VHH binders against a6qnr0. Designs and how they scored, part 27

Target 1, 346 residues: a6qnr0
Amino acid sequence: MRLVHLDLKGAPPKVCYLSEIFPLFRALGANGILIEYEDMFPYEGHLRLLRAKHAYSPSEIKEILHLATLNELEVIPLVQTFGHMEFVLKHEALAHLREVARFPNTLNPHKEESLALVTAMIDQVMELHPGARWFHVGCDEVYYLGEGETSRQWLQQEPNSKAKLCLSHMEAVASHMRARYPTTTPLMWDDMLRDIPEDQLSGSRVPQLVEPVLWDYGADLDLHGKALLVEKYRKSGFSWLWAASAFKGATGVNQSLTPIEHHLRNHLQWLQVAGSVPADTLRGIILTGWQRYDHFSVLCELLPVGIPSLAVCLQALLHGDFAENVKARVENFLGISSLEEMSFRR
Key: E = the ipSAE of ESMFold2; O = the ipSAE of OpenDDE; V2 = 0.75 times the mean of E and O plus 0.25 times the DockQ between their complexes.

## First folded at step 6 (VHH; framework vhh_7ubx_2)

Design s57 (at its last look DockQ between E and O 0.01; V2 from the best seeds 0.00; counts 0 for: pae O 8.9 > 2, placed apart)
Fold by OpenDDE, look of step 7:
Structure s57 (fold): chain B 346 residues (1-346), chain A 121 residues (1-121)
Amino acid sequence: as target 1 above (346 residues)
Amino acid sequence: QVQLVESGGGLVQPGGSLRLSCAASGFTFSSYAMTWVRQAPGKGPEWIATIYSGGSTMYADSTKGRFTISRDNAKNTLYLQMTSLKPEDTALYYCAAGYYRGSGYWPFDYRGPGTQVTVSS
């Protein structure tokens, strides 16, 4: 599977624009999209405060999903449930659910209300995504975990650990989903899992509940390290893994142009990783296209600016290399004479 | 013009301390995560620590507990307090605008020329 990530933070595309680019995505070799909603989802009831003023309507969401279906793109929704909670925890009414009072990034895992909040968010999103085979629950960059007052006290008691705390919340969220949506598999960013020992991972229920997404956006991947990490996760009990690359939004907080060569290298190296691990280990790859680093950050490259990079990356993945014939195909798809003219040089 | 200028490096005995500074100009310092990276002869670059725009910090295991990264946005300056220095800490130390997301790499927008730290008896 090859999924294009749509980050709706800050500069969400209009539905009409999506109708134009979805066919291109499919033509270039994508067969799915990961939609990170954040405040662009039309939350209702007590969660209405989470939505932006210009959030999509339910009808617009339905239309987007319909367009995706028409273009044979499977949709995976993403809702943050642990880290990157700024669009949620910035609100005064929910500030008491912060791990650390002054930072809106991290959810307090000790509070029952915290779990109730994120599960309610998941439920509302699932309501508009019936039959979703996967659901991404985020859980990346939980920066302040263990630093809150309650966490500090809790961590002083054996055998408690930060890893245990992290896995506990992840397990709770995933368990909720598995119970309520048995045909939907939770996805989770893997960064918080990377340093957790194998025995602690295998001792938790998380490997049986989720499929981790191994993300790395660099142009010089540690291929051997990645293979070892894959092995670790497999040994820990994870049945399927995902990879995540980047086609934009990964080379500077306020980057205006996309360094295509960087992203091409990233994807080719992920292909090497895929070739070095057992078959049927990696289910797919998510081509991330971040719009901003976090809720309060400035914008990265806009989606239209990133399209040439996406084309290069998708075609490289599809063909297994980026030889001259592939380059020519991309140039033809984009209607340009030369890709070199489109590349940002740092 | 964007500039990053590292200072504070030098020769120190094992167990000693050094404080590195990085003066930034030409960009909105407060909006960037800042990172210290080092490179020893014959080795690749090694990430040391990152301080995010919000003030949160992340450290490599090799330096955790010994090194402290901090920033003064009013002075557009990044700091690295190093303690309990070891010979293996000998390297050229770079200040960079950018950060690591876990083990994920966000390329640096800017980097200084570096300051040499040598730990030797």
Scores: ipSAE 0.010, ipTM 0.279, lowest interface PAE 8.9, mean pLDDT 92
Fold by ESMFold2-Fast, scan of step 6:
Structure s57 (fold): chain B 346 residues (1-346), chain A 121 residues (1-121)
Amino acid sequence: as target 1 above (346 residues)
Amino acid sequence: QVQLVESGGGLVQPGGSLRLSCAASGFTFSSYAMTWVRQAPGKGPEWIATIYSGGSTMYADSTKGRFTISRDNAKNTLYLQMTSLKPEDTALYYCAAGYYRGSGYWPFDYRGPGTQVTVSS
């Protein structure tokens, strides 16, 4: 699969704008979208505190899903359930669920209420996404895990470890999804799994429950290291894996490559990784489009600024390269005479 | 097994007061957020109030200033004090452990019939 990631943090696209770009996504070769709602999802009841003032309404979500269906785009929703929980844990009512009291980014996995909270979020999102085949539960960059008072005390008892703590929460979330939504497969970002030994991974139920998403946004990938990591995951019991690249954002500081050159190179490197692993290993690739919020700016970064990069990257993935004929097709889609900012190597 | 048993409902005139109770068993009550939800005939469930394990409370706009949620962890009991009752408060009132998960679903198996509150003359 080739999924476009929509990061809806801040200023989400209007539904009328999505009606214009979804046909473009399909034409460029996308066959799905990963929607990261954050506070733009219309949470209800006691979770109403999580929704932003300008969040989509339930009817708007239904319209977005209808537009995706019309354009043959598979929808995968994403709800953070461990790290990146600032929009949840910043609220005073929920601050007691923080792993570390002074930092609102990580959920305390020792509290029964933590699991109840994130599964309620999942359930409300799933109610508006009936028939979703995949659901992303986040679990990336779980900073400060193990550093809270409860975790420090728990870690002093044998045979407890930080890896066991991490896998326990992941297993609880994924088990909830498998039990309640048996036709939906959970996805997770892989960074919290990368350093966990094969024997500990295979000793958990996580490999039977989830499909990990291996992310790297660099212009140069460690191809050998990626192949070894894929092999470790497969030996641990994971059936399918995903890759994730970036078509906007997530570039290094002081970069010498243009953004489009950087992102194209990232995608070509992922094609090399895909070619170096066994067939039927990677289910698809997620082209991530991370939003950046600059409070000194009058508007947040919007999807439109990334469209030329997205077109280049999707077409490179679809055709297996970015040769002159593919470049010409992109130029035609964008209504331009040339991509002068691009550099090509053969 | 998880059990939640509501009591305290009844017939009351507009402007009256009622105190609902929910007796909980089968889980570590003090570790859970506790929630009151109501359902009128022919309508979906409506969240009313939540008290978090840390003691913070949150209310639906329709009940703010009129209803007070509280808990007694020593007795494993949740309460809802209702004042200034209106005909539109007429519903079957349920308690739930944890968070409201959406229409028709509870975080644990619901074991009681709820407690009926009828506000009419």
Scores: ipSAE 0.138, ipTM 0.631, lowest interface PAE 5.9, mean pLDDT 85
Fold by ESMFold2, look of step 7:
Structure s57 (fold): chain B 346 residues (1-346), chain A 121 residues (1-121)
Amino acid sequence: as target 1 above (346 residues)
Amino acid sequence: QVQLVESGGGLVQPGGSLRLSCAASGFTFSSYAMTWVRQAPGKGPEWIATIYSGGSTMYADSTKGRFTISRDNAKNTLYLQMTSLKPEDTALYYCAAGYYRGSGYWPFDYRGPGTQVTVSS
């Protein structure tokens, strides 16, 4: 599967724009979208404080899903449940649920109310996404985990570790999903799992509950390291893995490349990783299109500016390379005269 | 053993007032958001008001200005002061702990058996 990530943080596209670009996504080779709502979801009840002024209405979400269906694009919703919860924990009413009282990024995993909060958020999103086959629960970049007062005391007890704390919360969220929505598989970003030893992963229930999404947005990947990581996850009991690349944003490392050149390299590197693992290992790839990395960050480039990069990256994935005939095909789809003006400027 | 026990319901004429109470035990009351939910016969649960652990409040549009939620953490008790009652307020009123999960579910981690409010002339 090839999913386009629609990051709604800070700048949700109008529905009419999506009606124009979903057919393009499909024509370029995408067969799904990952929708990251953050505060653009129309949360209801006492969770209405979470929604932004410009959040989509339920009617608009139904229309977006209808447009995705018309274009044969499967939809996966994303709701953060551990890290990246600033849009939730910034509110005074919910600040007691922070892992570290001064920092609103990470949910305190020790409180029963914490699990109740994030499972309620999941339930509200699932009400508008009936029949979703996958649901992404985030769990990336859980900064300061283990540094809150309760966590520090809990970690003093010898059998307890930061890895156990992390896996316990992941297991609790995923268990809710599997019990409540038995045909829906939770996805999680893999960064918090990368350094957990195989025996701790396999000894937890997480591998039976989730499919991890291995993300790396660099122009140069550690191909050997990725193959070892894939093997570790397989041996730990994960049934399927996903890859995640970037078609926009995430270009802060190699300043000598144009954004499109950087992203194209990232995708070609992931193709090499895919060729180095068994054929039944990767379920798909998510082409991420970050608008904000977290709630308080400045915006990255907006989606329309990223469309040429997305086209290049999708076509490279579809055809296995980016040769001259593929390049000409992209130029034709986009109605541009030269991709060099877009992809290799410096 | 979590227990929530509502009281204070009854029969009242339109325009009247009632004060509902909810006695809580078996959990750390002061750490939970507390909520009133009502359910009329044949309808799904309707969120009425929430008071967060820090004291902030939020109200549904249907009851804003007429109902006031409050809590006494020292007594582990949640309250709902209802005024200007209308026949459409007739329902079973539940005290709940936790977060609203959406229509079609019992929306919260814990609830009581409810107290009946009937507004009839």
Scores: ipSAE 0.158, ipTM 0.633, lowest interface PAE 5.5, mean pLDDT 86
ESMFold2 (binder alone), look of step 7: mean pLDDT 81; pTM 0.808

Design s58
Fold by ESMFold2-Fast, scan of step 6:
Structure s58 (fold): chain B 346 residues (1-346), chain A 121 residues (1-121)
Amino acid sequence: as target 1 above (346 residues)
Amino acid sequence: QVQLVESGGGLVQPGGSLRLSCAASGFTFSSYAMTWVRQAPGKGPEWIATIYSGGSTMYADSTKGRFTISRDNAKNTLYLQMTSLKPEDTALYYCARSYYRGSGYWPFDYRGPGTQVTVSS
């Protein structure tokens, strides 16, 4: 699969705009979307405090799902359940669920209330996504895990470890999904799993419950390291894995390449990783499109800044390379005479 | 070359105020979220506040209502107005350019050398 990630935080695109962009995604070679709602999801009841003032309505969500269906795009919703919980834990009523009182980033995994909160979020999102085959539970960049008062006390007891703490929460969330939604497979970002030894992963139930998404947005990947990591996950009992690249954002300090060149190279590197593993190892790749907070307008920023990169990256994945003939197809598709016109290295 | 240079720190009495500045160069300042982080003696770094490219702000609970983050994109400068300072606010304060990887603008990829703030009698 080739999924386009939609980061909806802060300023969600209008449904009418998505009606224009979904056919384009399909035409470029996408066959699914990963929707990261954050506070744009219309949470109700005791979770009403989590929704932004301009969040989508339930009717708008249903329209988006219908548009995806019309364009043969598989929809995978994403709800953060561990790290990146700022939109949840910033609220005074929920601050007691923070791992570290001063940081709203990470959920305290020791509290029964923490699991009740994130499973309620999952349940409300699933209610509007009946028949979802996959559901992404986040779990990336769980900063300060183990540094809260309760965790520090718990970690002093043998044989407890940060890895066990991490895996226990992941198992609890994924077990809820498997029990409540038996035809839905949880996904999670892999960074919190990367340094956990094979024997500890195998000793947990996590490999039987989730499919990890291996993310790396660099222009040059450690191909040998990726192959070893894939093999570790496979030996730990994970049935399927996913890759994640980036078509926008995440260029960071490596600025010797233009953004399009950086993202194209990232995708070509992931193709090399995919070619080095057995055919039934990777489900697909997620092309992440992280947004700068408050940088949206009446139109999704994908159109002016991301679409040329997305077109290049999706077509490279679809054709297995970015030779002159593929480049010509993209140039024709975008209505331009040369991709060099889109690339300004300064 | 990305550079961030803080200024405005110093010695202040409890209950006092200070305004910190961070001069940025080597990148398109207006396109990035900017963050203030502090590190107290013997402790790890603590996130204080973030201001996004669009102007929205987010604060740590320890500073909410006492500190105000702001930016001047024409001057490539980030500010932190601190009021009602407490001895517990004593730390090296540094500004950072936020690196977007997920749902928030954290972590950061560049930080300045910092400016010392000491709150004591």
Scores: ipSAE 0.000, ipTM 0.163, lowest interface PAE 15.0, mean pLDDT 83

Design s59
Fold by ESMFold2-Fast, scan of step 6:
Structure s59 (fold): chain B 346 residues (1-346), chain A 121 residues (1-121)
Amino acid sequence: as target 1 above (346 residues)
Amino acid sequence: QVQLVESGGGLVQPGGSLRLSCAASGFTFSSYAMTWVRQAPGKGPEWIATIYSGGSTMYADSTKGRFTISRDNAKNTLYLQMTSLKPEDTALYYCARAYYRGSGYWPFDYRGPGTQVTVSS
């Protein structure tokens, strides 16, 4: 699969705009979308505090899913359940669930209330995504894990370890999904798993519950190292893996430029990785499009700026290269005479 | 208290090499993505490279093939091996703790005071 990641933090595209770009995604070769709602999801009841004022309504979510269906785009929702929980843990009512009191980014995995919170979030999102085949539970960049008072005391007891703490929470979240939604497979980012030895991974239930997403946004990948990492995950018991690249956000601090060559090279490198592993290994590639707060930029303009890079990257994946004929196809899709003209637009 | 201290900068001739180090303390180093950022005289800051907690790396196009980022989690130390240095690489180099979703984007939550690299004949 070729999934386009939509990071909706702070400035969600209007539904009418999505009605224009979903057909474009399909035409460019995408066959799914990974939607990271964050506070733009219309949480209700005891979770209403998580909802931004300008979040989508339930009817707008249903319209987005209908548009995806019309364009043959598989929808995978993403809810962070461990790291990147700032939109949740910034609220004073939920601050007691922080791993470290000073930092709102990581959920305390020792509290029963933590699991109750993130599973309630998952359940509300699933209620509006009936039939989702995959659901991404995040779990990347779990900063400060092990540094809270409860964790420090827990880690003093043998045979407890940070890896065991990490895997325990992942297992609890994924087990909830498998039990309640037996036709939905949880995904998670792989960075917290990379350094865990094969025997510890296979000793947990995590490989039977989730499909990990291996992310790397570099222009030059360690192809041999990636193949070894994939082999470790397969030997640990993971049945399927995903790759993740980036179509924007990976090339430095000036985001008004779309450095197409960097992102194109990243995608061509992932094609090399895909070619070097067994055929029944990778389900697909997720093209990530991370949003950033910019003091000088209007967030709702960021997705349109990334579209030329997305078009290049999707077409390179679809055709297995980016020769002059593929470049010409992209220029035609975008209605432009030259991609070079777009790279300097401000 | 989080502290990041860079070292290894200096004067080097074009085509030369330098290895920068960053000593980290006050946090669980192995749990964080770490990054190198530079600021040349009269220019804004430029992201150079990131190494994630799992060991994956990401590089800016300007340094591709010339710079290698690495880490030693046992020593809480981040490294940047620089080769084929150019006058354009002259800058103050900062070690930083990344938190922006595995991308090369600014911001980061902490950075060091920097180490000066000057490339001239």
Scores: ipSAE 0.000, ipTM 0.213, lowest interface PAE 12.4, mean pLDDT 83

Design s6
Fold by ESMFold2-Fast, scan of step 6:
Structure s6 (fold): chain B 346 residues (1-346), chain A 121 residues (1-121)
Amino acid sequence: as target 1 above (346 residues)
Amino acid sequence: QVQLVESGGGLVQPGGSLRLSCAASGFTFSSYAMTWVRQAPGKGPEWIATIYSGGSTMYADSTKGRFTISRDNAKNTLYLQMTSLKPEDTALYYCARGYYYGSGYWPFDYRGPGTQVTVSS
């Protein structure tokens, strides 16, 4: 699969704009979308405090899903359940669920309330995504894990470890999904799994429950290192893996590549990685489109600004290269005379 | 209508050589990466080699150094030159349009019916 990731933080697109770009995604070669709602999801009841003032309505979510179906785009929703929980843990009512009191990023995995909270979030999102074949539960960049008082005390006991703590929470979340939604497979970002030894991974139930998403947004990938990592995951018991690249994001000011060239090279590098692993290993690639608000200006990395890069990257994946005729096709799709005239915001 | 038709398979002895061809029609061949995949009876598909529209190539470790993928854009034809063939190379070989991501079926991937290669004494 080729999935476009929609990060709805900051300046999410209106449904009418999505009705225009979903056909374009399909024409460019996408066959799915990964939707990261954050506070734009219309949470209700005891979770109503999580929704932003201008969150999508349930009717709007249903319209988005209908538009995806019309364009043959598989929808995978994403709900953070461990790290990147600031939009949840910033609320005073939920601050007691923080791993570390002063940092709202990471959920405390020792509290039963933590699991109850994130599974309730999953359940509400699943109510509006019936029939989802995959569901992404996040679990990336779980900063400060192990540094809370409860975790520090727990870690003093043999045979407890940070890896065991991390895997226990992942297993609890994924087990909830598998038990309640048996036709839905949970996905996770893989960074928290990268440094866990094979024997410890295989000793957990996590490999039987989830499909990890290996992410790297660099212009040059460590091909050998990626192959070894894939082998470790397969030997640990994971049945399928995903790759994740980026079609927009800050690439650094002092770089020799333009943003489009950087992202194109990232995708061509992932094609090399995919070619170096067994054919029954990767389900697909997720083209991530992270939102970023420039702290020193009102300019941000909006989806419309990222469309030229997305077109280049999707077509490169579809054709396996970016030759002049593919470039011409992209320019025709976008109605532009030259890709060199386009730019991305940092 | 996208059509891919393989040919050149047959019986060959261990250590032998064989050249496969894939005739493509119904699309702009020069614009697409092309891939060779094989499938032994009772096993899943195994990716063998890809050649990109620009001419760069990638190979599976099992065939690297023994197989050579090439293309003739003027004739809309993909080739696989196989040398030092082993009994383990026995499989149905088919060509596919685009890159093979290990899913077996990419929504925009087309596969030919395949050509049988048997390596036996």
Scores: ipSAE 0.000, ipTM 0.158, lowest interface PAE 18.7, mean pLDDT 83

Design s60
Fold by ESMFold2-Fast, scan of step 6:
Structure s60 (fold): chain B 346 residues (1-346), chain A 121 residues (1-121)
Amino acid sequence: as target 1 above (346 residues)
Amino acid sequence: QVQLVESGGGLVQPGGSLRLSCAASGFTFSSYAMTWVRQAPGKGPEWIATIYSGGSTMYADSTKGRFTISRDNAKNTLYLQMTSLKPEDTALYYCARDYYRGSGYWPFDYRGPGTQVTVSS
């Protein structure tokens, strides 16, 4: 599969804009979208406090799903359930669920109320996404896990470990999904799993419950290291894996490549990784489109820089390379004489 | 109190046209998907068309190309423009509000009393 990731935090595109770009995604070779709603999802009841003032309505969510269906794009929703929970934990009513009181980004996994909160969020999103085959539960960059007072006390007891704490929460969330939604497979970012030994992974139920998404946005991937990581996950019991690249987002501060060249190279490197692992290993690639740290407009990022990069990257994935004929197709899709014509509009 | 009131029905010859209206009150009209449904005597309800809050539309196969659904959010009014009417289009037509909580496409939580459309043979 080739999924386009839509990061909707802070500045979500209007539905009418999505009606214009979904046909373009399909034409470029995408066959699904990963939607990260954050506070743009119309949470209700006891979760209404999570809703941003300009969040989508339930009718607008249904309209987005209808537009995806018309363009043959499979929808995978994403709800953060562990890290990156600032939009949830910034609220004073929920501050007691923070792992570390000073920082609103990490959920305390020791509290029963923490699991109740994130599963309620999942349940409300699933109500508007009936028939979703995959659901992404986040779990990346769980900063400060283990640094709260409760965790520090818990970690002093043998055989407790930070890895055990991490896997326990992941297992609880994924078990809820598998029990409640047996035809939906949870996905999660793999960074919290990378340094966990094979024996600890296989000793947990996590490999039977989730499909990890291996992300790396660099222009030069450690191909051998990626193959070893894939093998570790397979030996741990994971059945399927996903890759994640980036078509937009911060490239390194010191680089010799243009942003489009950087992202194209990232995708070509992932194609090499895919070719080096067994055929029935990777479900697909997620092309991530992260918003800037200052919550910039999606429209401003997509139109001048994001769309050309996405077109280049999707077409490279679809055709297995970026030769002159593929470059010509991209130039035709964008209505330009050459890609260099667009690169001067920065 | 949520209210939906249809109008514009009547007797029309085969091949003719009619425009139905649905006046909505008691809720934020612009936030909801709105639907037209019809029911012939002795038959169950048949979905005809839906228009979402952002303006996207969906039609039943029996009516696509002949019927056009539209809305005027400033007037809290839903419309159905019907052309090339056939005797089998004879039914009570009613508008319905889509479920707020995503309980599915049907049944709807509110619908009007309907307006009768009769296409003579």
Scores: ipSAE 0.000, ipTM 0.198, lowest interface PAE 17.3, mean pLDDT 83

Design s61
Fold by ESMFold2-Fast, scan of step 6:
Structure s61 (fold): chain B 346 residues (1-346), chain A 120 residues (1-120)
Amino acid sequence: as target 1 above (346 residues)
Amino acid sequence: QVQLVESGGGLVQPGGSLRLSCAASGFTFSSYAMTWVRQAPGKGPEWIATIYSGGSTMYADSTKGRFTISRDNAKNTLYLQMTSLKPEDTALYYCARGYYRGGYWPFDYRGPGTQVTVSS
């Protein structure tokens, strides 16, 4: 699969804009979308406090899903359930669920209320996504895990470890999904799994419950390291894996490459990784389009500005390379005379 | 209590190399991700590289292929090996406890920094 990631945090696209852009995604070679709602999802009842003022309505969500169906785009919803929980944990009513009181990003995995909260979020999202074959539960960049008072006390007891704490929460969330939605497979970002030894991974139930998404947005990938990581995951019991690249987002100033060249190179590198692992290992690739990137006052591109990069990257994936004929096709599709007009040459 | 002290900065010509060190104390170093950040004259801080507790690394595009982050948990020391240095790399370099995720999250602690100046 080739999924376009939509980060809806902040100023999400209006439904009428998505009615224009979904046909474009399909025309460029996408066959699915990963929707990261955050506070733009119309949470209700006891979760109503999580919805932003200008969040989508339930009818708008249904229209978005209808538009995806019309354009043959598989929809995978994403709900953060561990890290990146600021939109949830910033609320005073939920601050007691933080791993570290000072930081609103990480959920305390020791509290029964924590699991109840994130599973209720999953359930409300799933109610509007009946028939979803995959559901992404996030679990990336779980900053400060292990540093809360409860975790510090728990970690002092043998045989407890930070890896076991991490895997325990992941297992609880994924087990909820598999039990309640047996035809839906949980996905999660792989970064919290990368440094966990094979024996600890295989000793948990996580490999039987989830499909990890290996992300790397660099212009140069450690191809050998990626192959070894894939093999570790397979040996640990994971049946399928996903790759994730970026078509926009957190890209620093690069002396040798423009942003479009950087993202194209990232995708070509992932094609090399895919070619080096056994067939039937990777389900697909997720082209991430992070809405905001603030590393000390640098803002990333909004979706409309990222469209040329997306076109280049999707077409490179579809054709297996970015030769002159593919480049000409993208230029014609975008109605421009040259991609060099949008990027600085070497 | 928690202390981070950088060293290894200095004056170097374009194309040269430097190895920065950060000595950590007052916490279980091996349990934390560690990050290098730089601040150029008149500019805000820029994330450079992160190394996680397990050894996995992540780099900013501006330094990838030229800089290598590493750690020695037995010595509670973080390193940054810099090669092919450019005038644009001139900055105060400091280490910080924690990691960068692209959406910005403030670090608990950072050192006072070590100055790197790249000029002919």
Scores: ipSAE 0.000, ipTM 0.172, lowest interface PAE 17.1, mean pLDDT 84

